# VHH binders against q86uu1r1256to1370: the designs that were tried, part 11

Target 1, 115 residues: q86uu1r1256to1370
Amino acid sequence: SKVCRGYLVKMGGKIKSWKKRWFVFDRLKRTLSYYVDKHETKLKGVIYFQAIEEVYYDHLRSAAKKRFFRFTMVTESPNPALTFCVKTHDRLYYMVAPSAEAMRIWMDVIVTGAE
Short names: E, the ipSAE of ESMFold2; O, the ipSAE of OpenDDE; V2, 0.75 times the mean of E and O plus 0.25 times the DockQ between their complexes.

## First folded at step 3 (VHH)

Design r02 (framework vhh_7mjh_2)
Fold by ESMFold2-Fast, scan of step 3:
Structure r02 (fold): chain B 115 residues (1-115), chain A 124 residues (1-124)
Amino acid sequence: as target 1 above (115 residues)
Amino acid sequence: EVQLVESGGGLVQPGGSLRLSCAASGFTFSSYWMSWVRQAPGKGLEWIGRIYSSGKTSYNPSLKSLVTISRDNSKNTLYLQMNSLRAEDTATYYCAKDDYSDTYYWDSGEFDYWGQGTTVTVSS
């Protein structure tokens, strides 16, 4: 199994609260977990693979579904060009990667893990 | 002030069952998603499952056959029923509050409050 970990910026406890979180993608456990920091002692949330429906960065597609949240989540992201979305059956997650390459890598491992 | 207080932990023999409770206060319990998370000695945190405001549940696939999560909104209490306990189920069990509410229409998806945990030891 392959474990991918690193920092991404995501919505925190409230809308418009973009916070840096330590993400751990674990193929064996089939979870994408996020923590306060790299020590992995303060868990902030879990996205389980079976819930993942789509991973995308198409802001136009996002705009067609939820006008209010798209404007806030994507267009008011600290870096819209590096913002990608993980859609699960219960909610949408928006994350900012540190680079275009990191964004591609994260999206690829999440999509392949969700298979 | 939000408070979550777990109870029901203790010594259990292998193959036994145990029901944990989490008493919630300081927020409208019925409106929020709730989760159970555990941590075995020397191991990382492991998400067990969640229960939505509706009462529907989602579980960690590795644990689905061994646990049931339920809630009693009239008592502001969350439950975790565990069956067929094994030595590897020895852990501190935490209840965690999601920041999502059906009353507020935003999806941030973070655990904003945790209980102090209750310890379950599976041993002869």
Scores: ipSAE 0.460, ipTM 0.784, lowest interface PAE 2.2, mean pLDDT 82

Design r03 (framework vhh_7nfr_2; at its last look DockQ between E and O 0.22; V2 from the best seeds 0.00; counts 0 for: pae E 11.8 > 2, placed apart)
Fold by ESMFold2-Fast, scan of step 3:
Structure r03 (fold): chain B 115 residues (1-115), chain A 125 residues (1-125)
Amino acid sequence: as target 1 above (115 residues)
Amino acid sequence: QVQLQESGGGLVQPGGSLRLSCAASGFTFSRYWMSWVRQAPGEGREWVSSIYSGGKSTYYADSVKGRFTIARDNVKNTLYLLMDSLKSDDTAVYYCAKDDYGETYYFDSTEFDYWGQGTQVTVSS
């Protein structure tokens, strides 16, 4: 299966800032890893497929679940329409795709890989 | 040595069509995603389109979707960009671009490792 690589803008863990990160979806390793840049030398984090519970972007669904959704984080996104979330056991990851097509593809490969 | 050489650019009127080609050598073309990136006068680089190594999956920037078609010929080691319904906003130098990654969705990025020299497309009356 194809490896999905590309830039996404990710919400920081401690400071509320959005940082461009190089993401690598690796089906064989069952990981979604993110690096400082495309040279993949400085690893910033790893999301194991087994830990992923849900991937979503629908604003109506987000509104219905706003009790458990960090509404402020999505609202403060550089581009709310291109923002999607990866929910794990411990943390919500907020990501901004560079285009609608990129968002669709990232969500599709992550959902399919996590299953 | 990776080499990418574009051709097919020129002056066309609004609504016209052009076919850009990129001749690739120095690597196994059929195993790599290929992309087109453009740069308009005084502006930064803009990703235009990317195509899967096997040609089955193609991706386009919203600004060109429905007007441009990316294609490849793995036997001839050539990448194409078929441009229809050209607009003045499409005026730019068009670059063929490659990364070191083979089987990957490398799209909507302008940070490639290898670039051609570019071919000028001017859409004007």
Scores: ipSAE 0.248, ipTM 0.585, lowest interface PAE 3.4, mean pLDDT 82
Fold by ESMFold2, look of step 7:
Structure r03 (fold): chain B 115 residues (1-115), chain A 125 residues (1-125)
Amino acid sequence: as target 1 above (115 residues)
Amino acid sequence: QVQLQESGGGLVQPGGSLRLSCAASGFTFSRYWMSWVRQAPGEGREWVSSIYSGGKSTYYADSVKGRFTIARDNVKNTLYLLMDSLKSDDTAVYYCAKDDYGETYYFDSTEFDYWGQGTQVTVSS
């Protein structure tokens, strides 16, 4: 559809922790925006479709147990099986969807919008 | 106009069971995710459970997982919460809730556009 809205859990940019954000995919504006909450009064970031390079399942791309080989200040994904990635030219976003169905829908919507 | 009406609350002993119902009208029920949210005395609202519009996927707060079951009947436009092994911590007003954004997929929220009047659940010894 033209607009898709919902909460996803994402890894923060500045402070590396898992944060719940309200995401708004807007095909007309060609943006994937995220806000503090569903009221959409405090914008936290914008991902322009033109900046998106790749969308993929994290559990299919990432090497297992990377935490064992290097120190990091971030916690593991709350649900690795439901984690997908949006790669842009300047950042890798990690998103946790509420279900496998939600993950598939979000990934399809974002991939289609980036084309 | 959207209408949500909860029922089935009451007074139960610890370890008891209840089944809450929410009658929905004024929108195409089968196209929306539905949620249960509760509010205990003197506390903010707490998300309890959500169910996908097709009924296949269900989600629960850690505090109720394994004890509560969310269900829906898209023919009767009714949302359910089956509550087993009730504890005093479960004492609250329970609301069913819906978002205004159509067929949007989401489940973990305490921020909804439409709420029922609520039904009181009291668990006491």
Scores: ipSAE 0.007, ipTM 0.195, lowest interface PAE 11.8, mean pLDDT 78
Fold by OpenDDE, look of step 7:
Structure r03 (fold): chain B 115 residues (1-115), chain A 125 residues (1-125)
Amino acid sequence: as target 1 above (115 residues)
Amino acid sequence: QVQLQESGGGLVQPGGSLRLSCAASGFTFSRYWMSWVRQAPGEGREWVSSIYSGGKSTYYADSVKGRFTIARDNVKNTLYLLMDSLKSDDTAVYYCAKDDYGETYYFDSTEFDYWGQGTQVTVSS
């Protein structure tokens, strides 16, 4: 498939809160974009494939641990078992999939796209 | 307008088999992913299986993997679900579902845009 779409819950960068966003994987554009909702009218961010270094399970439950970074509290994942990470050159994204199946598919798609 | 109509449901004993069909119309069937979703009594809707427009890619929920087979006939505009080794836990209303996009993966049943009326599958001794 050229495009994969669906909701994921991602942790914010500046504000360490979890937000549900509509993700669009586009092989042709070589981008992973996310929007406010499935209508894709409000783009919230774009991850270029070339920026992606690694995709992996959050098996260490890093997102579930409360941590301080400067004065910012990192909140735990709403579902640690369905949490995976997308590491880019500049940022570590924490993503929560709606199901185990979804998580597997998204991880596979992103890994394949980043290659 | 998009129309989806399921059929093939019924009462079957554990270990039995059923074949569901979904007749599609009102859109270019061969251009769209198609999915099956089910809703058990007292439960929310659960994604069951999806198939790519060309039929070469199929996906299954872990609960049905190895037992169910999704297929499609793009000439007949029909989606199928072959259900083998049925269990009591498979009892549900089964829906044929379509999303807005042709090449899109949906993993949340609430995100599907079009549904049929559903067909009842009851697995009981």
Scores: ipSAE 0.031, ipTM 0.353, lowest interface PAE 3.8, mean pLDDT 87
ESMFold2 (binder alone), look of step 7: mean pLDDT 80; pTM 0.822

Design s01 (framework vhh_7uia_1)
Fold by ESMFold2-Fast, scan of step 3:
Structure s01 (fold): chain B 115 residues (1-115), chain A 125 residues (1-125)
Amino acid sequence: as target 1 above (115 residues)
Amino acid sequence: QLQLVETGGGLVKPGGSLRLSCVVSGFTFSTYWMAWVRQAPGKELEWVSRIYSGGSSTYYEDSVKGRFTISTDNAKNTLYLQMSSLKPEDTAVYYCAKDSYPETYYYDSGEFDYWGQGTQVTVSS
């Protein structure tokens, strides 16, 4: 699919905080953008597809001793079971989906688009 | 009107302890995430700890885990930060802050509704 949009709760980049943001995945533009709300009037950030290295949700497999930070972030999430990570060349983005089905859809779309 | 007032800052030696207090008024703070955020000289704002007393959930920044404890006294509308084993690196102005939305998690400084004025903590010999 070309465009996917919805609310996700994301961890802050510079200060560790969790914020509800409106995410828009645009296959044509090759961007994952997030806004303050669903009206898409105030852009807060953009993740470019070419910067995405990895998308994962199985924190136990990703958080062996060498990846302890990943495990800590997921366990501190508002909902660890619905938390997934998008790894870029610059930083990690942790997001909480509103449901297991939504998490599956978001991960599938991002992985497919980033390739 | 809504207010947050911090007290308890001061000068303390390395290894010492301090308890910061934040008295809130004008809202029921148990319905909101409350946070302690600090700013060291020449550094960016750094969150320290956050609590949702309505659900008894607490979270800490890695550098303060095991040394700091966040708590509330709902009857007194007061948020606390008990600091122990203080290090020179803990020297900063400490702020208490309230989230913008009751059902969402703690936001960065640009999204807080209300902040206290800050209280200075200096850890030095």
Scores: ipSAE 0.000, ipTM 0.144, lowest interface PAE 12.8, mean pLDDT 74

Design s02 (framework vhh_7uia_1)
Fold by ESMFold2-Fast, scan of step 3:
Structure s02 (fold): chain B 115 residues (1-115), chain A 125 residues (1-125)
Amino acid sequence: as target 1 above (115 residues)
Amino acid sequence: QLQLVETGGGLVKPGGSLRLSCVVSGFTFSDYWMAWVRQAPGKELEWVSRIYSGGSDTYYEDSVKGRFTISTDNAKNTLYLQMSSLKPEDTAVYYCAKDEYGSGTYYDSGEFDYWGQGTQVTVSS
């Protein structure tokens, strides 16, 4: 079981307030945690695998509500083509990967780990 | 600059009750999602409950639903957690936390940027 680590830019609550965070996917702990930086000393948040409902990106077509959120997300994102969503029971997280390859890897490990 | 001060922790027997308080200063209380987060010895941080001040929007972790109630007093800039039917498993340091940017209008604010110092809750016979 592989621990996946890397930088992603995540959307805060304020419009255009995208923050670079260090994400750690830990399959054993069943958590997706994010920190201020790669030294993992200042924890900012934790997403528990049990709470994750859905992971999607621009090329995934969805119902009207999800299409609306996708369009809103892409217009506000600093890089719409590299933006993906992690939906939990209570919150929707928007993330920008550093590359198309990184986005594919992150989405794959999150989906696989959450199952 | 921003300050969150927790009080109300203590030692209680199983089945007992406690009310935690968090006095907030340095920001507009009603503009942010506020949360109670706990950490048991040797365990990871666990979200307990969150609230958008002034609204009816509350969320509870499954293990505390029906036993804990989160509320605010906006006039006093105070966040509360009323805990009832306490179990040994509820033993933890409880922290008051503020969302980084959340105001209830953007659902994706799931990050806490300020924490209090915590208050210890011990449930033991």
Scores: ipSAE 0.000, ipTM 0.141, lowest interface PAE 11.0, mean pLDDT 73

Design s03 (framework vhh_7uia_1)
Fold by ESMFold2-Fast, scan of step 3:
Structure s03 (fold): chain B 115 residues (1-115), chain A 125 residues (1-125)
Amino acid sequence: as target 1 above (115 residues)
Amino acid sequence: QLQLVETGGGLVKPGGSLRLSCVVSGFTFSSYWMAWVRQAPGKELEWVSRIYSGGSSTYYEDSVKGRFTISTDNAKNTLYLQMSSLKPEDTAVYYCAKDSYDSSGYYDSGEFDYWGQGTQVTVSS
């Protein structure tokens, strides 16, 4: 399909927080866009296909240990086994899929679309 | 067309100073959060500083607080990062970024919609 849509939970950059976002993979536009919700009225970000270098999963690297001191605010992945990464020229994105099958589908679609 | 163009990078000795500039075109500067983000060799992108000029709100990474100052000149559509007391650990490519977040509420550093090309800052003796 030319368009794939669905919810994924993504990690913020410096301030580590996990946010549920509506993702739209659009093969014609060559973009992976994410919105506040499924109405697609509040765009939060765009990942251009040309910027994507690698898509992979690594549950060990996605799992951050709890912090005892208040010097850093790092949140562990809500589900390390369903966490995958999209590496671009400028940023590494961490995403949590709702299921193992959804994770496989998203990774496949992004990898094949990056052409 | 929306465009962000950085200048001001270079080689500087430890303890030195540099001012980075980012000239913006294609949108109302004061309506959006603007950020400086850096990437050191072999490391992840990390936030440096963020500003909302419409409300004069600023945020800084702990490692740069007291040494770096973010500011804007809305008449010139220019974002600045004044860097002082530079350390070898500050060596990185510095990016100017427009955040998609246009209010003074919660901060989410993962929500950029446009980036500049980057400017190299090297702190070395």
Scores: ipSAE 0.000, ipTM 0.119, lowest interface PAE 11.9, mean pLDDT 74

Design s04 (framework vhh_7uia_1)
Fold by ESMFold2-Fast, scan of step 3:
Structure s04 (fold): chain B 115 residues (1-115), chain A 125 residues (1-125)
Amino acid sequence: as target 1 above (115 residues)
Amino acid sequence: QLQLVETGGGLVKPGGSLRLSCVVSGFTFSTYWMAWVRQAPGKELEWVSSIYSGGSSTYYEDSVKGRFTISTDNAKNTLYLQMSSLKPEDTAVYYCAKDSYPETYYYDSGEFDYWGQGTQVTVSS
């Protein structure tokens, strides 16, 4: 399948509020787009594959030890264990998956598609 | 034939506890998000909680967070809602619901394709 869809909760860029968004991974278009809901009528943003530098999940214990104050304050996530990051040239996106399995799948398809 | 059957509702005093059960048959229980949805008298349907049992992931409506616990027993194909510190505002018919999307991609309320018949929970003196 060339398209992967589903809900993720993402951190807002400016005010750091966490919002549920409908994500569409499209390998043919080479885009990761997100919408207000699954009807895909109100586009909120798009991440071009060319802009993606890294996709990662760091065990919070090891990351917190290195950058406790800054990392903990920035990633004040509703579910840190299910939070992964997509780093682009322009900004860092924080995403919360609905399950560990969903997080693994999303990270894998994004990494594989971006390469 | 797909069935969801709720039990465990009743009358309880404020501050009390109840455990709701939902026995599911006719589909692979651990493949879908399962939810509890309630409807208070004269109000719209309100999503309460969702669980994906294969991943043990849970989500709660803010008003019940810390008071309610959703869980599953996959071997018994049964969904539970443990309710504690009950308030008069929790009075509602509680429905067990199957999400229309598979486990990996969805937890939003309002997209349920199958529902139980509901069980009444009344919190009063």
Scores: ipSAE 0.000, ipTM 0.124, lowest interface PAE 14.7, mean pLDDT 74

Design s05 (framework vhh_7uia_1)
Fold by ESMFold2-Fast, scan of step 3:
Structure s05 (fold): chain B 115 residues (1-115), chain A 123 residues (1-123)
Amino acid sequence: as target 1 above (115 residues)
Amino acid sequence: QLQLVETGGGLVKPGGSLRLSCVVSGFTFSTYWMAWVRQAPGKELEWVSRIYSGGSSTYYEDSVKGRFTISTDNAKNTLYLQMSSLKPEDTAVYYCAKDSYGSYYDSGEFDYWGQGTQVTVSS
């Protein structure tokens, strides 16, 4: 299948709150879209493959950043070990997968699909 | 109260043109990303185009590049989608949507949607 679907928890851009969204990776359309729920009737946003620059594990970079900003009173990921980032030309998207296996699968399909 | 109202839909023949309008009320839209999203009969929602009028940044889905143009008229609080070289595959309900974040960078989430306007491309 060239389409991957599932729930991920995504950080908002303006309000750094985490929201559960239904993600659809469609290789043929070259989009990673996210909806309120699995019925795909309320589209919340889209990440374009052509805009994706990088996909990486946030927990590795977060560890380095936390050493630098140890006194920062900032809301962090609800699960840093399962958090990954998709960097685009316009912004950085932070996402929490439901498991380590799910995180690996999502990162793999996004990286290979965006190529 | 915040509202997005779409108009301009209708029936057109293949190869024809149509202009959709989305009148915005209740906020200053020049600082927000605005989008056009469509849903064809029996299909899922598909993003079409988006614009940040405060910086003239535009993006398009690949199948509409070169055929559709998104624009704004800040004085009229109106978002437009100029559609040219229409194909039967463009038949859908078209919605305008507002990003929740008021800045050049989008929030990655839409908080307000219009009611939709029907576009039908057939003979």
Scores: ipSAE 0.000, ipTM 0.162, lowest interface PAE 12.9, mean pLDDT 76

Design s06 (framework vhh_7uia_1)
Fold by ESMFold2-Fast, scan of step 3:
Structure s06 (fold): chain B 115 residues (1-115), chain A 124 residues (1-124)
Amino acid sequence: as target 1 above (115 residues)
Amino acid sequence: QLQLVETGGGLVKPGGSLRLSCVVSGFTFSTYWMAWVRQAPGKELEWVSRIYTSGGSTYYEDSVKGRFTISTDNAKNTLYLQMSSLKPEDTAVYYCARDSYPGYYFDSGEFDYWGQGTQVTVSS
């Protein structure tokens, strides 16, 4: 109820690679955290809710997003139809959900929690 | 110009305690994630604990949970690691490190500035 958990595939920051990570949305802590696996023992990164500006699924809508992809060496998502973006004050995060339903759930939970 | 300077290391017996300090200069302390990272002889670097300096959020590696406490004094530009119930396997050089991204992101293993390190030895 307070916490949403699941696997998403996330774009790497410096190397053009997509890696499966275990994501935890924690409404009480106001964090979106990601781990190596579902045991939540190896923390890889954290995004604070207060940093989140937008959540959207059409990541190539603007010229700025196209420039970002070129600069980060990202040419395509492994599944563009299931790819959504979390835009923060600092950077863009690209994630691939396992299904359209999972994508809708993740986007809704993040948008609602980040308000 | 950017400097991270660790102090507080030393030799302690198993079950002992130490407090490590890291004084930083040359950047706005409270806008960064800060970390303690250690390297035991012949081993790879292992992150120990992280703190978001402006928000106080803390994270710990499993082997140190309940024994170590990370904290900051933002007015003094100082990061601390309070270590208790020390074990021989905690023997390592401990580094203060700044995350390479300011503000609202960190990713494990991405640090842009490191201190010189301080030696912690736990033995009889």
Scores: ipSAE 0.005, ipTM 0.297, lowest interface PAE 10.1, mean pLDDT 76

Design s07 (framework vhh_7uia_1)
Fold by ESMFold2-Fast, scan of step 3:
Structure s07 (fold): chain B 115 residues (1-115), chain A 125 residues (1-125)
Amino acid sequence: as target 1 above (115 residues)
Amino acid sequence: QLQLVETGGGLVKPGGSLRLSCVVSGFTFSNYWMAWVRQAPGKELEWVSRIYSGGSSTYYEDSVKGRFTISTDNAKNTLYLQMSSLKPEDTAVYYCAKDEYPDTYYLDTGEFDYWGQGTQVTVSS
């Protein structure tokens, strides 16, 4: 399918807050959009595929930094094991998936679509 | 139309006090979390305090706990922040913000309905 939909919890950019949002991956439009809910009537943000630089599992990066560096920024997540990151030119997005399987699917479609 | 108007900022000496006000229109704010957030020069936005007057719940950032008090006057659609024992570190532009939905975990400036012009608080000798 050219479109993937589902709930993810995302961290804010300016104030570090976590909110549940309905995400829509649209390969044709080359966008990852998020809405208040599944009715897709209130758009809250858009990540353009062209802006995506990197996608990675947060728990791996966080664990590596804590092991090697004492003075690292502490990122609080509701579920660190299900957190993944989308790095764009403008900002770093932190997202929590509802399951390990959902996380793998989201990362795969975003990485594949961003080519 | 939604509107948030902040007032009450100014220049005060360390140890001084100020009361900020935010007049709200266009919605019933007792149904939403209301917040004070601030931005110091060269820093990111920081939430200061939040209140849900419909449930009589308040929360404070650790750095202001015991010094600041958030309150509402629902009949006047007004949010207040009483600040005491002010420190130079409290120097910032203070903004009034409305959360969009009751099930929000935390504040997110990228997802607030409305931001006013803010009110400048300067704490200096």
Scores: ipSAE 0.015, ipTM 0.209, lowest interface PAE 7.2, mean pLDDT 75

Design t01 (framework vhh_7nfr_2)
Fold by ESMFold2-Fast, scan of step 3:
Structure t01 (fold): chain B 115 residues (1-115), chain A 125 residues (1-125)
Amino acid sequence: as target 1 above (115 residues)
Amino acid sequence: QVQLQESGGGLVQPGGSLRLSCAASGFTFSTYWMSWVRQAPGEGREWVSRIYSGGSSTYYADSVKGRFTIARDNVKNTLYLLMDSLKSDDTAVYYCAKDSYPETYYYDSGEFDYWGQGTQVTVSS
């Protein structure tokens, strides 16, 4: 209950490349960290809970109501229906969960940890 | 809806073997850690074994190491427990348990949100 670990596919910040990363949600440290793999030896980034502003689904199947940038990114996702966003002060993170259940669980864990 | 259905339990004499199966449906089985948990009459639940979603990593309680083998078939959505060299103290109802989080590893042995109905294993002469 203090930590949640698992794989998510994350889009790069500057180059549109989808990479599988091992995410660690640590409630005590108040961090969402991502690593190259499950051995947690090579850290690629950290999202601090205090920097998180929003967590939301980025589903554009029913309507193109959002800006074209978001539409293009979701359309290029390997699994648009399983793509969710974590908005921070300085960056928007797009992540693909391995299943609908995984997506809901990760979003719930991040939202409850950040709020 | 999530369904976990165990089978394969029964009466066996000490030193015997049994193979338990758990048929899973209603969720993406291949993305979840799965566990076997047992409960002897009048006792609390005891975690027995856990298997990684991809099948490559398995963990066992000290009481069953070297005797039990956990396995999974992600194409058939089925979890297995191969039980060898059974002892009288292995007598219990064996439950198939689904982790609360997909492809998630918890240092506290995980959290479970769904359990099967259980299958009785009795080891006696």
Scores: ipSAE 0.013, ipTM 0.143, lowest interface PAE 8.5, mean pLDDT 78

